VH-VL binders against 2-C-methyl-D-erythritol 4-phosphate cytidylyltransferase (ispD). Designs and how they scored, part 8

Target 1, 229 residues: 2-C-methyl-D-erythritol 4-phosphate cytidylyltransferase (ispD), of Wigglesworthia glossinidia brevipalpis (q8d223)
Amino acid sequence: MINHPEIIVIFPAAGIGKRMGYKYPKQYIKIKNKTILEHSISLFIDKIYVKKILIAINKKDYWFNKLSILKNKKINIVIGGKSRTESVISALKFVSKVDWVLVHDAVRPCLHKNDLNKLLKVINISPFGAILAAPIYDTVKKSYGNFISHTIKRNKLWRALTPQLFNLKILINCLKIITSKGEIITDESSALEKCGYKLNLVHGRSDNIKITYPEDLNFANFFINNIKE
Key: E = the ipSAE of ESMFold2; O = the ipSAE of OpenDDE; V2 = 0.75 times the mean of E and O plus 0.25 times the DockQ between their complexes.

## First folded at step 1 (VH-VL)

Design i18 (framework fv_iluzanebart)
Fold by ESMFold2-Fast, scan of step 1:
Structure i18 (fold): chain C 229 residues (1-229), chain A 123 residues (1-123), chain B 107 residues (1-107)
Amino acid sequence: as target 1 above (229 residues)
Amino acid sequence: EVQLVQSGAEVKKPGESLKISCKGSGYSFTDYWIGWVRQMPGKGLEWMGIIYPGDSDTRYSPSFQGQVTISADKSISTAYLQWSSLKASDTAMYFCARSYEFDYGDYSAFDIWGQGTLVTVSS
Amino acid sequence: EIVMTQSPATLSVSPGERATLSCRASQSVYSNLAWFQQKPGQAPRLLIYGASTRATGIPARFSGSGSGTEFTLTISSLQPEDFAVYYCQQYDTWPLTFGQGTKVDIK
């Protein structure tokens, strides 16, 4: 297929609080007897070009060791940090002999192979990287308190998804800058944007959902069944 | 109204193949896991494995991995338990039972059971 | 795997007496514990699930209690139709495991 170098995949998974009212972190909620984390990892584990999968967990995480998938030779557990940025930085310390990394949400179990392939083709056309994204079709309102400030034109708006693909050296440099300024980011592409790098948008499927609310489990169950079929 | 109906009793010789069935009715078959339980004559209950008919995701007890095959055909609401080569030690009553997955990994107890299929393996 | 141990192996009680059956798990199963009744020649019948919740149609004389590793099934006033073998089962962790059974004989 497309000739590209080996990559390392990073899953920041250091959140440990009650995210959905469950007694354990949401990535360990099971869908058909497999955790959301296991579903999120599954697309990468059998790929020859994936050299390693690094999972950054909280130091107080007592659930990871119950997962049989973590015995796979490609999977390395690292201790994450207090924030998403620190967790990714912690994982990056264990990255070697690759020029490219993917960062993927531990709670996005519905990624399709074709979207991953489209994203990886960017290695041939961009020195910096790319993100999966889906266009916004709904009317978007900017708020001011409980009131509408104004309507935003949606034809230029995209929802950022993961995976996100980065040149390793550029990612490390930008994350160090963001951390030194004490800035909080919700995805890694924001670090490159703040450092002045232009990333490519790769149109991804809207069913590549992030499990954020309890109702998302029903959607994830449905979409996972469609992938397997 | 909700029921699981199993196929009739079987008498087989060692080395023969066998496939027994469990048909669900009165409920949405693809929304429940179907488990298989063995009971040897005069003995207790042993869980063999379980299948989700919606996508055929199948899990086995370590004691039964490789000994039997569990499958399902959702178009006819039927689950199956199959042996490629029967042994005398397979002589037992086999039950199917359903289990609901409430919160994606949070399972119900087996609430509805089939009547059982007696399998006798003798020379 | 989680080992389920029932006691006693056999229990003989007079009609109208209270019967108490015990079930112990080798590790915590929380409240993911069920009790089944099996009469000769019949499939098991679910009595109690979630350690203490009666299944639909089960008489009030059956009650369950316990959590974690120690569980009890109580039959408050034993009737002739309650002659049976009773099994506990954990459904917390796969593989699912059953106790060896307690045979209840009416004296």
Scores: ipSAE 0.000, ipTM 0.413, lowest interface PAE 16.7, mean pLDDT 85

Design n01 (framework fv_inotuzumab)
Fold by ESMFold2-Fast, scan of step 1:
Structure n01 (fold): chain C 229 residues (1-229), chain A 123 residues (1-123), chain B 112 residues (1-112)
Amino acid sequence: as target 1 above (229 residues)
Amino acid sequence: EVQLVQSGAEVKKPGASVKVSCKASGYTFTDYYIHWVRQAPGQGLEWIGGINPSGGDTTYRRKFQGRVTMTADTSTSTVYMELSSLRSEDTAVYYCAREYTYDSSGYVYFDYWGQGTLVTVSS
Amino acid sequence: DVQVTQSPSSLSASVGDRVTITCRSSQSLVYSEGNTYLSWYLHKPGKAPQLLIYKVSNRDSGVPDRFSGSGSGTDFTLTISSLQPEDFATYYCQQGTDWPYTFGQGTKVEIK
């Protein structure tokens, strides 16, 4: 049961698929007859509380027009920037009439509905936002070049996942501040952290993987069946 | 044994619509995209579009966008192509074809084809 | 659009002849993973097209070994080493790399 207002979902999808070794962007690779992007969109498209889905693509993306799902009236295509952050900022210019936005990786097709529901319940708890995250169980090493500098204690360390949920006005203001200072961030939650806001961690499933390397496609084939049920 | 069986020949007047069926057997219907390709008299093969039978997602060549509709019925393992606002230039043999795809490919080639359906548009 | 152009448009041959058909794409079809999605089909009047070769050089199951495909980048070739009576047909190349998917105009192999 979810009791919350309408949201807008943002997919930064302007990235290059260099690690996959393919001629075209990795979100267009097919798994079980659908592109990774289509699987990721399908997690949200049928939800009544999702007002719009904004997809930020590369200006040289010639593949998006092949996908009929992208002609759905909920979906708006936006030209992104050179970085993930610039792509999210581009999409935010088209957000209106909602207080909350959700940012999700275009290449995370394995999100479970229960994790999404847990994340959205944070709207009732926090005025700022939250992220899905999973605990780190492996021994973590800090590097210096190709050498081990030292071991990092993994207790209380979390792997950031998406979706990430934000109050719209706070996100816009924090991204403007960070951008004006020329600071580099690796995810959207980092902008709120640098502005002094405390975000909630929501424990998500470890099989909510990001497809980054070719071997991840094998894992996604197995895990995507779990969300069909 | 994989087989695609299409509906019979159709004769239509200009401005009418035609709906061609393609019934699949011998494999898991929802595991493969089905595409439609036509051949007009004296012309080569022309790709029209494709459908994912699992989700119903479609992709159409731009010149057919707005007048072609592809659908799938998983209960009968049948895909349909409906073409509206028919013109004399739409007279052709229409083929359904199964896309051979790998989990990581996203690319298209056709391993099994239906026998073809002749659609004649004449006044 | 990626266009594919075949040559010749037609040729006359006798049983036992070596036949070569070429296909040129307007853009490179090569991938870093090594796969190139160029396929060849055989089409006879009144029958469905049949896959002969996929990914440049891979023979489909049941296709006789007299058929072979080769090529790279933008230039591709279908070869029939010793033409048989059942091989008199029209041949099409097809690129599956870029939308819209396109076929060559066809090469008709006719009896001499």
Scores: ipSAE 0.000, ipTM 0.436, lowest interface PAE 15.8, mean pLDDT 83

Design n02 (framework fv_inotuzumab)
Fold by ESMFold2-Fast, scan of step 1:
Structure n02 (fold): chain C 229 residues (1-229), chain A 122 residues (1-122), chain B 112 residues (1-112)
Amino acid sequence: as target 1 above (229 residues)
Amino acid sequence: EVQLVQSGAEVKKPGASVKVSCKASGYTFTSYYIHWVRQAPGQGLEWIGGINPEGGSTTYRRKFQGRVTMTADTSTSTVYMELSSLRSEDTAVYYCARDEDYDFWSGYFDYWGQGTLVTVSS
Amino acid sequence: DVQVTQSPSSLSASVGDRVTITCRSSQSLVHSSGNTYLSWYLHKPGKAPQLLIYEVSNRFSGVPDRFSGSGSGTDFTLTISSLQPEDFATYYCLQGTEYPLTFGQGTKVEIK
């Protein structure tokens, strides 16, 4: 298997799920009698090298108490912030000494074990970290108002996925710098990029989808059937 | 005015459990972490652990893991520390202390409770 | 764990004396952010500890200017420029750079 140190996994899960049209956060929607959050946690909870799983929830989240899995000794619940980044920062406040952390979307239950293993091997070759990413196959257009400005060449364009793997000290330093400057980031890897660090791209499967819209539930149900036990 | 008020002294026998309370006032209870620190007779200060009152997330010193439980009740602005399987060496004054949450990392304790003496004797 | 040691363990002093207490950590307390989380506390029997200095050199609200902190890396100092009667107490340093949080063993300042 992978010969690497213990890691901590962070799930930013403080989102309101507004786009799904449901009356509760989208990570609590069930697929095959388990919540999306439970499927995502199950990708990591049985791994010996996972020291702790930190889940950052909204302070008005009362659904987490209904999930018995969250009583597991590996799992610590943290109150998140107003944004994804603030939620990750809240979780990092309670990190015990480890060198590496994974940040994974709570609503990406379709991660394959092989992709996770490929990502973790980067610990042996990169001092900074890496992200799972999938190449863009569709023709990409840059807009200007309601019109096409030009076609963007897709041969160097990647969709950022999660998990994203980081050296803990570097991540903390970069997030402190970025937030102190009031800069906006869309994922944690953006913080390291803005601080000048080179992150590795690890080619991940395109079926590692983020459940954002109701239509994604059907795809997630199908893809979960294909995940290796 | 920030205040942390702790419950009164306890006398317990070896093997029993003790639950100490720390009632906060004068600030937004959920905006600051609360830590617990003890001092045994003739010894220095020892950090036990801390809790985020907002979500109840806890961090404990390894030697207390499995014996200590920290909880928070937002309706009463009170943090509790329960220590089980008491031994004579657990005899100490137990303090709660407020950690500011301004910085990304734990830094310092600005306000402290008055202390609760826990005596473990047969 | 980061070990923190204070010196001296005790000292005798008179009102008006300059008192210096040192705190040494087993590893650097400089966090990757560049901040150094080292604080100092005054403790009297029967009373709660009180914060004096935080992040090496910042005086807490209401703390008299005779108290000052200095240092870097692994070596830190608390100085009381002119000891007052209310300053006879035990002093503790605390490292807050990483969990578990660890205190020095204390320095008792006694009347000469």
Scores: ipSAE 0.000, ipTM 0.409, lowest interface PAE 18.2, mean pLDDT 84

Design n03 (framework fv_inotuzumab; at its last look DockQ between E and O 0.07; V2 from the best seeds 0.00; counts 0 for: pae O 11.5 > 2, placed apart)
Fold by ESMFold2, look of step 2:
Structure n03 (fold): chain C 229 residues (1-229), chain A 119 residues (1-119), chain B 112 residues (1-112)
Amino acid sequence: as target 1 above (229 residues)
Amino acid sequence: EVQLVQSGAEVKKPGASVKVSCKASGYTFTDYYIHWVRQAPGQGLEWIGGINPSGGSTTYRRKFQGRVTMTADTSTSTVYMELSSLRSEDTAVYYCARDSYGEWYFDLWGQGTLVTVSS
Amino acid sequence: DVQVTQSPSSLSASVGDRVTITCRSSQSLLDSEGKTYLSWYLHKPGKAPQLLIYEVSNRFSGVPDRFSGSGSGTDFTLTISSLQPEDFATYYCMQSIDLPYTFGQGTKVEIK
């Protein structure tokens, strides 16, 4: 019961992943005999409304060609850039004939179907887009060096998650503007914010984690076993 | 001991091919890229290309595309570089070197293999 | 392709001298994550090249303290504070921000 237009999904996957301690890109670490990248993509492959999946990889990435996911006709690779923003821009050059795109982290293997469905419903109510986000439950501290500066008031604060849903034309324009100013961003939603666009927050699950540190592998292993819904 | 050991010197005629081996020991062979770098007499160092021994994926410098082939044999922890249609200007010492994703520098080098192309 | 150019092409020096070699890149070697992809190698005839400095200024394991690197963006320097007999060699910088990897033309450090 799909009631929205076709979309294209972009995976920026050109990152290095040094914090994991491995000698190869972290998205190729295996959990349950599939790479983190494959887990992160798997929910999207079987969706009739997903027209194409664009994966931006590092020019020096010699691992991608081994993945069985290459056999799926929806999968298309592009060479990413030296930053997340450049990688998304590179992928956007190959996006056509859709009004909406998703950008999803290559190392978020624990996305639930219900969260994706909630996010996509925003197409019916927003001309701009939305992100998945989860409330912050822990006390948040600002630091200077190795010391605490102060506590950040956490009400109204959210962890930004992915996928993030964007109007295609607006995303392209905002990323061009941000790049022209030389600004550095950590996610694509901040580009739209800086251009004055109002994005919806969609409450997502806390277990939609980004694998960043070695201990996250244990959490991901557990959460992947429990994403059936 | 962590090392790369290359095959011995070669003398070839123009138009022939040469296959140089590079055997790795003392580390996990498939965790690192192996690259090839050469130095012709009186010249500087020139990168030729590289291979990921895990799966055998390669990339070559444009000037060598079509003449160079790199392969890896994980059972012997050995990388091979084959250069075909040899010319006199291919006379050089050829080095293999180890590189890893995200670090992008050559921390371990083979001893070098002199390839001489002479009529 | 990204080009790197060394200066000087050669120099003559005595044991104990301070030597400085420069490397200039045709484009910035700094990525968006703050890493700079410039390394220095020592090469003697008949021997394999040896890594001296990675990421501009980090001495590789076993490299003596007399070797130091500095610089940013497009301009980089290798310094040998007190030249030793084993330091007479050719020195190369290499950029690795993009493929193909490219080396400077080399700087030959010779005995006076």
Scores: ipSAE 0.006, ipTM 0.603, lowest interface PAE 10.3, mean pLDDT 88
Fold by ESMFold2-Fast, scan of step 1:
Structure n03 (fold): chain C 229 residues (1-229), chain A 119 residues (1-119), chain B 112 residues (1-112)
Amino acid sequence: as target 1 above (229 residues)
Amino acid sequence: EVQLVQSGAEVKKPGASVKVSCKASGYTFTDYYIHWVRQAPGQGLEWIGGINPSGGSTTYRRKFQGRVTMTADTSTSTVYMELSSLRSEDTAVYYCARDSYGEWYFDLWGQGTLVTVSS
Amino acid sequence: DVQVTQSPSSLSASVGDRVTITCRSSQSLLDSEGKTYLSWYLHKPGKAPQLLIYEVSNRFSGVPDRFSGSGSGTDFTLTISSLQPEDFATYYCMQSIDLPYTFGQGTKVEIK
């Protein structure tokens, strides 16, 4: 008998930037007649061990009410903050009765079920958490303005992906410390690292891409078809 | 030409409602939000709320919730702001202004509509 | 709500004068992508407000180069390097990082 602990999934979706060039938030761009956000959420909606899904949106979000997926009782909308960290902290205020949370990018629609399962198994072996990651194959250069400063050895370099899995109490405490210091982080694992916690690295698929630029939509269209839904 | 054209001046009795229109032309109506801003005599600019014409989602400043309603008619490229239960304090020039996702500033304004509330 | 405080409330100036107006927000207007949501508007009686500066320091199309914006975080300044007759007006800053959008109370630039 396999028993997974109940978890809550958090989607920080409060970005208001125009990096994609669209007239609305990039998570609402449609791929195969569903928004990127709906694709990112869909893997979690039918999982019995997912207790709640919290989506942190910006107050200036005028699009989320149109999404049919929001009729699902697992999905709760929370008003986020001005940064990713503030948005995650806002969502964490609504988390209770679980020991573990996942944080997943609202614009990573290409996650495979097998990668999620591998990540969740870490609950049995780690008290702190784990992240999905993929190895870096390209030669990496450190820049100084428009010039190459030096080459970085890539043999132990990994690209951080999401979902990222955390012990709830540890995540809350580390994010508060980061916020109090005014530090900027690009993922939640950085907060635990800065607090001295060692997280497990779980090898995930390289096609679990984050949609950042318009060209990423073409890759996402292709990769979504490789997911066994 | 790119412009926002508002309806003409209104004179209302206390307790009445007023509906001001803002007609957009020269751009794709559904690509931009329309917000409403007012200026009472001797006062500064005050943001009232905004609407996304694509689907009609609205947001209002809390003090106006329950009294203000914003709507959009895509077929005529027109946004409406209706303010009910008018008081003398609502006497103001009302402006519509264009906002866009990712920019978040008012680059195009209507000419203004004077609403006078008097007994 | 993010509060915006403008100073001075009014000033008297002559044509050719250098004018500075300040704007302070209760919270940082910088987002996680490095963009700061502070804009400046000129308002004359009987006319619609007009965009002068967006994202702290960018002049809007057609705005004369005598207008400049500067600042970061919570402290911002609008400068008119050499005041012209058409510049006698009320100036407003606006924050748009969060809803509700809030304006400063305005600075009236009037003839000395």
Scores: ipSAE 0.128, ipTM 0.671, lowest interface PAE 5.8, mean pLDDT 88
Fold by OpenDDE, look of step 2:
Structure n03 (fold): chain C 229 residues (1-229), chain A 119 residues (1-119), chain B 112 residues (1-112)
Amino acid sequence: as target 1 above (229 residues)
Amino acid sequence: EVQLVQSGAEVKKPGASVKVSCKASGYTFTDYYIHWVRQAPGQGLEWIGGINPSGGSTTYRRKFQGRVTMTADTSTSTVYMELSSLRSEDTAVYYCARDSYGEWYFDLWGQGTLVTVSS
Amino acid sequence: DVQVTQSPSSLSASVGDRVTITCRSSQSLLDSEGKTYLSWYLHKPGKAPQLLIYEVSNRFSGVPDRFSGSGSGTDFTLTISSLQPEDFATYYCMQSIDLPYTFGQGTKVEIK
């Protein structure tokens, strides 16, 4: 077993996921006999170094309360905001007893345990944190309207994944700063970046997909059934 | 009836610990955070900390960190606040109050518990 | 910590009077979604505090119409349009934009 300090895991799960076309949030779509959210949480819940799991849900979320996972003492629910950032901030109000926090997408069910282990090893080498990231394989085009503007070189370009590992205090402070400035971020690592902190990049598997569109369910189903350990 | 009922008054010596209970009734216990606020004689209200009964996550005011412990018992719908290493300045009426997860205001209060710390 | 200052600390008034209490915070209590984290409470000795106003101007259920809240950013006001005998108490504002939650020092409304 890998020795790690106790950590908190945060799942921002307050989004509705309108792009999926369902009447309920996409995190509650089932793959096999578990919801996507449950799949996303499953890798963390049994880890001894995971002290608590905070799930930030929508105030009008009546689906979560039906999940059996709520019986686990590590699971804590909080009410999130209208944005990912607000949801994370809400969760952070109740994590004062740890030094490290993971933020993981609720709809990223295909995380591999080896990637998580690699990420957590960064605790020993960085006081700030790290993110999982994957290289970009496709040619990247910049557009204007419906036209190609130019091709962007792929060298040293990465797609940010989750989970993302942060020093708790630093994350809290940076989020406060960016929020006060009215800045919008797409992930929490961007907050630390804007604050001037250098985070490590840890190479992650490409099958750690984020479910955004209906077609992604096919991939998730395949990975969970055939690849995920 | 929706209410928070606290335990009775306590008299303690300096250095001792006190554990105050707050029993919730009339609503779903795990749907609200429970916070603790105290009022010393002649002073205003002071927030101590809060607990999420759903899982037991807590947050404390820095001033009380290391001395305060909040716990929740879902089977009895009761939240506890334990304060250790009591000082004379800890003499106060302690209140529990509920807070909806995302609201961050206190819509229901307990009747208060007087804790007196004297030698 | 976010500081909250009330004014006045105390006031004397008669039944029927218009009473105004102000609360000022050291920073804006407005979040990025447009929600302002300011609430008002009434507290009588030996009784549980009671919520009057939440989010600056929303009256809590059962609170009389004579109570109203206003303000924005860092400056807030609680107004009692016509003071009633049961309104003699200490009033507190509270910010909850950041932890720790902090209260104003209180305003004691006494009988003139």
Scores: ipSAE 0.000, ipTM 0.503, lowest interface PAE 11.5, mean pLDDT 91
ESMFold2 (binder alone), look of step 2: mean pLDDT 93; pTM 0.948

Design n04 (framework fv_inotuzumab)
Fold by ESMFold2-Fast, scan of step 1:
Structure n04 (fold): chain C 229 residues (1-229), chain A 122 residues (1-122), chain B 112 residues (1-112)
Amino acid sequence: as target 1 above (229 residues)
Amino acid sequence: EVQLVQSGAEVKKPGASVKVSCKASGYTFTEYYIHWVRQAPGQGLEWIGGINPSGDSTTYRRKFQGRVTMTADTSTSTVYMELSSLRSEDTAVYYCARGTIFEVVDYYFDYWGQGTLVTVSS
Amino acid sequence: DVQVTQSPSSLSASVGDRVTITCRSSQSLVDSSGNTYLSWYLHKPGKAPQLLIYKVSNRDSGVPDRFSGSGSGTDFTLTISSLQPEDFATYYCQQGTDYPYTFGQGTKVEIK
């Protein structure tokens, strides 16, 4: 049993890349006869505590309406912006009646339910939020031009994953501050960090991969088989 | 004085598209959502969708997804609703309405346009 | 989708009568913060709908005291304590707790 309030899940899916490396946006590439986006949505759609799923798409996206999963009552489509941050902000304008939101990458179909459950338990202990993260085992080098500047100690370094869990009002205020300062962020947790909030790290699985390169499709195909109920 | 003024009545054939405008005045246009609600003859009110003029973000009721497009022009404080692939069942009075926003709360409609009758017939 | 159902579909009344209209939702309208987003509108033919009540029981600016809203969870009531000539109209409840926003089917208040 999950002991937390209802949440809304946001998928920023307005990403560009169409006809630069792919014929269509990468979230519409199929694995096992379903799009990557459908696999990612399926992680949340059957959960009773998920009130709504908001998907922020590009205004020129014509593939979303072909997806049968969009017949589900929980799914609402929102027109996103030119960046990930703008797309999340666009979706947040239509979030109401909940105190907590999850932001999840549209191209991370390999999330395990145990990791999601661990993340959501943070609602009981944190007023701000948490992210899934995995430790770094590879030696990490700081570069300067084409040379090694120094080796970074990996024993306290973590890879940020999604979902990322936030108190709604805090996230909105932090994103507004970040955008007003013209700052660039690569994930939503960076906005809260820059505003001085301390987020919890929740240890997640390393097979919760982001599909970024063609070779990632082979890994995703393998890992998706392990996500079954 | 807050006002929403809509474009005039339209008569269209099945399969055509219609674009209805809603011009706002008397408040800061970008601080409130605009929603569209219709009423078919003999039927009740039906919410179609809404737009945030500040960010162009839109949300549509699923039955209209793929057929409806909402846009905002901040220079003229005007919202447009375009409905394509018209059917006889789309014959209705279409209203624009202002959504009341405080933070992320947008849950009722405090000011309404006068309505635009769209008739779809041969 | 959250559905809201009104009863009765129509009623006949005289000026001075107490009128009650009921609205029932298919699921609770209370959000995680304890807020309930149920509104009532008055609609007359040839005119735009007009907001009467928001958040169950709050009268909109300029709405006469004879209009009152009450209820909780899934059951809500609009009461007109002493019907006036201008009150003969169709009334709609609307839930704003979840997208898509939905309206009741309407209750027509007609002259007896």
Scores: ipSAE 0.000, ipTM 0.439, lowest interface PAE 18.1, mean pLDDT 83

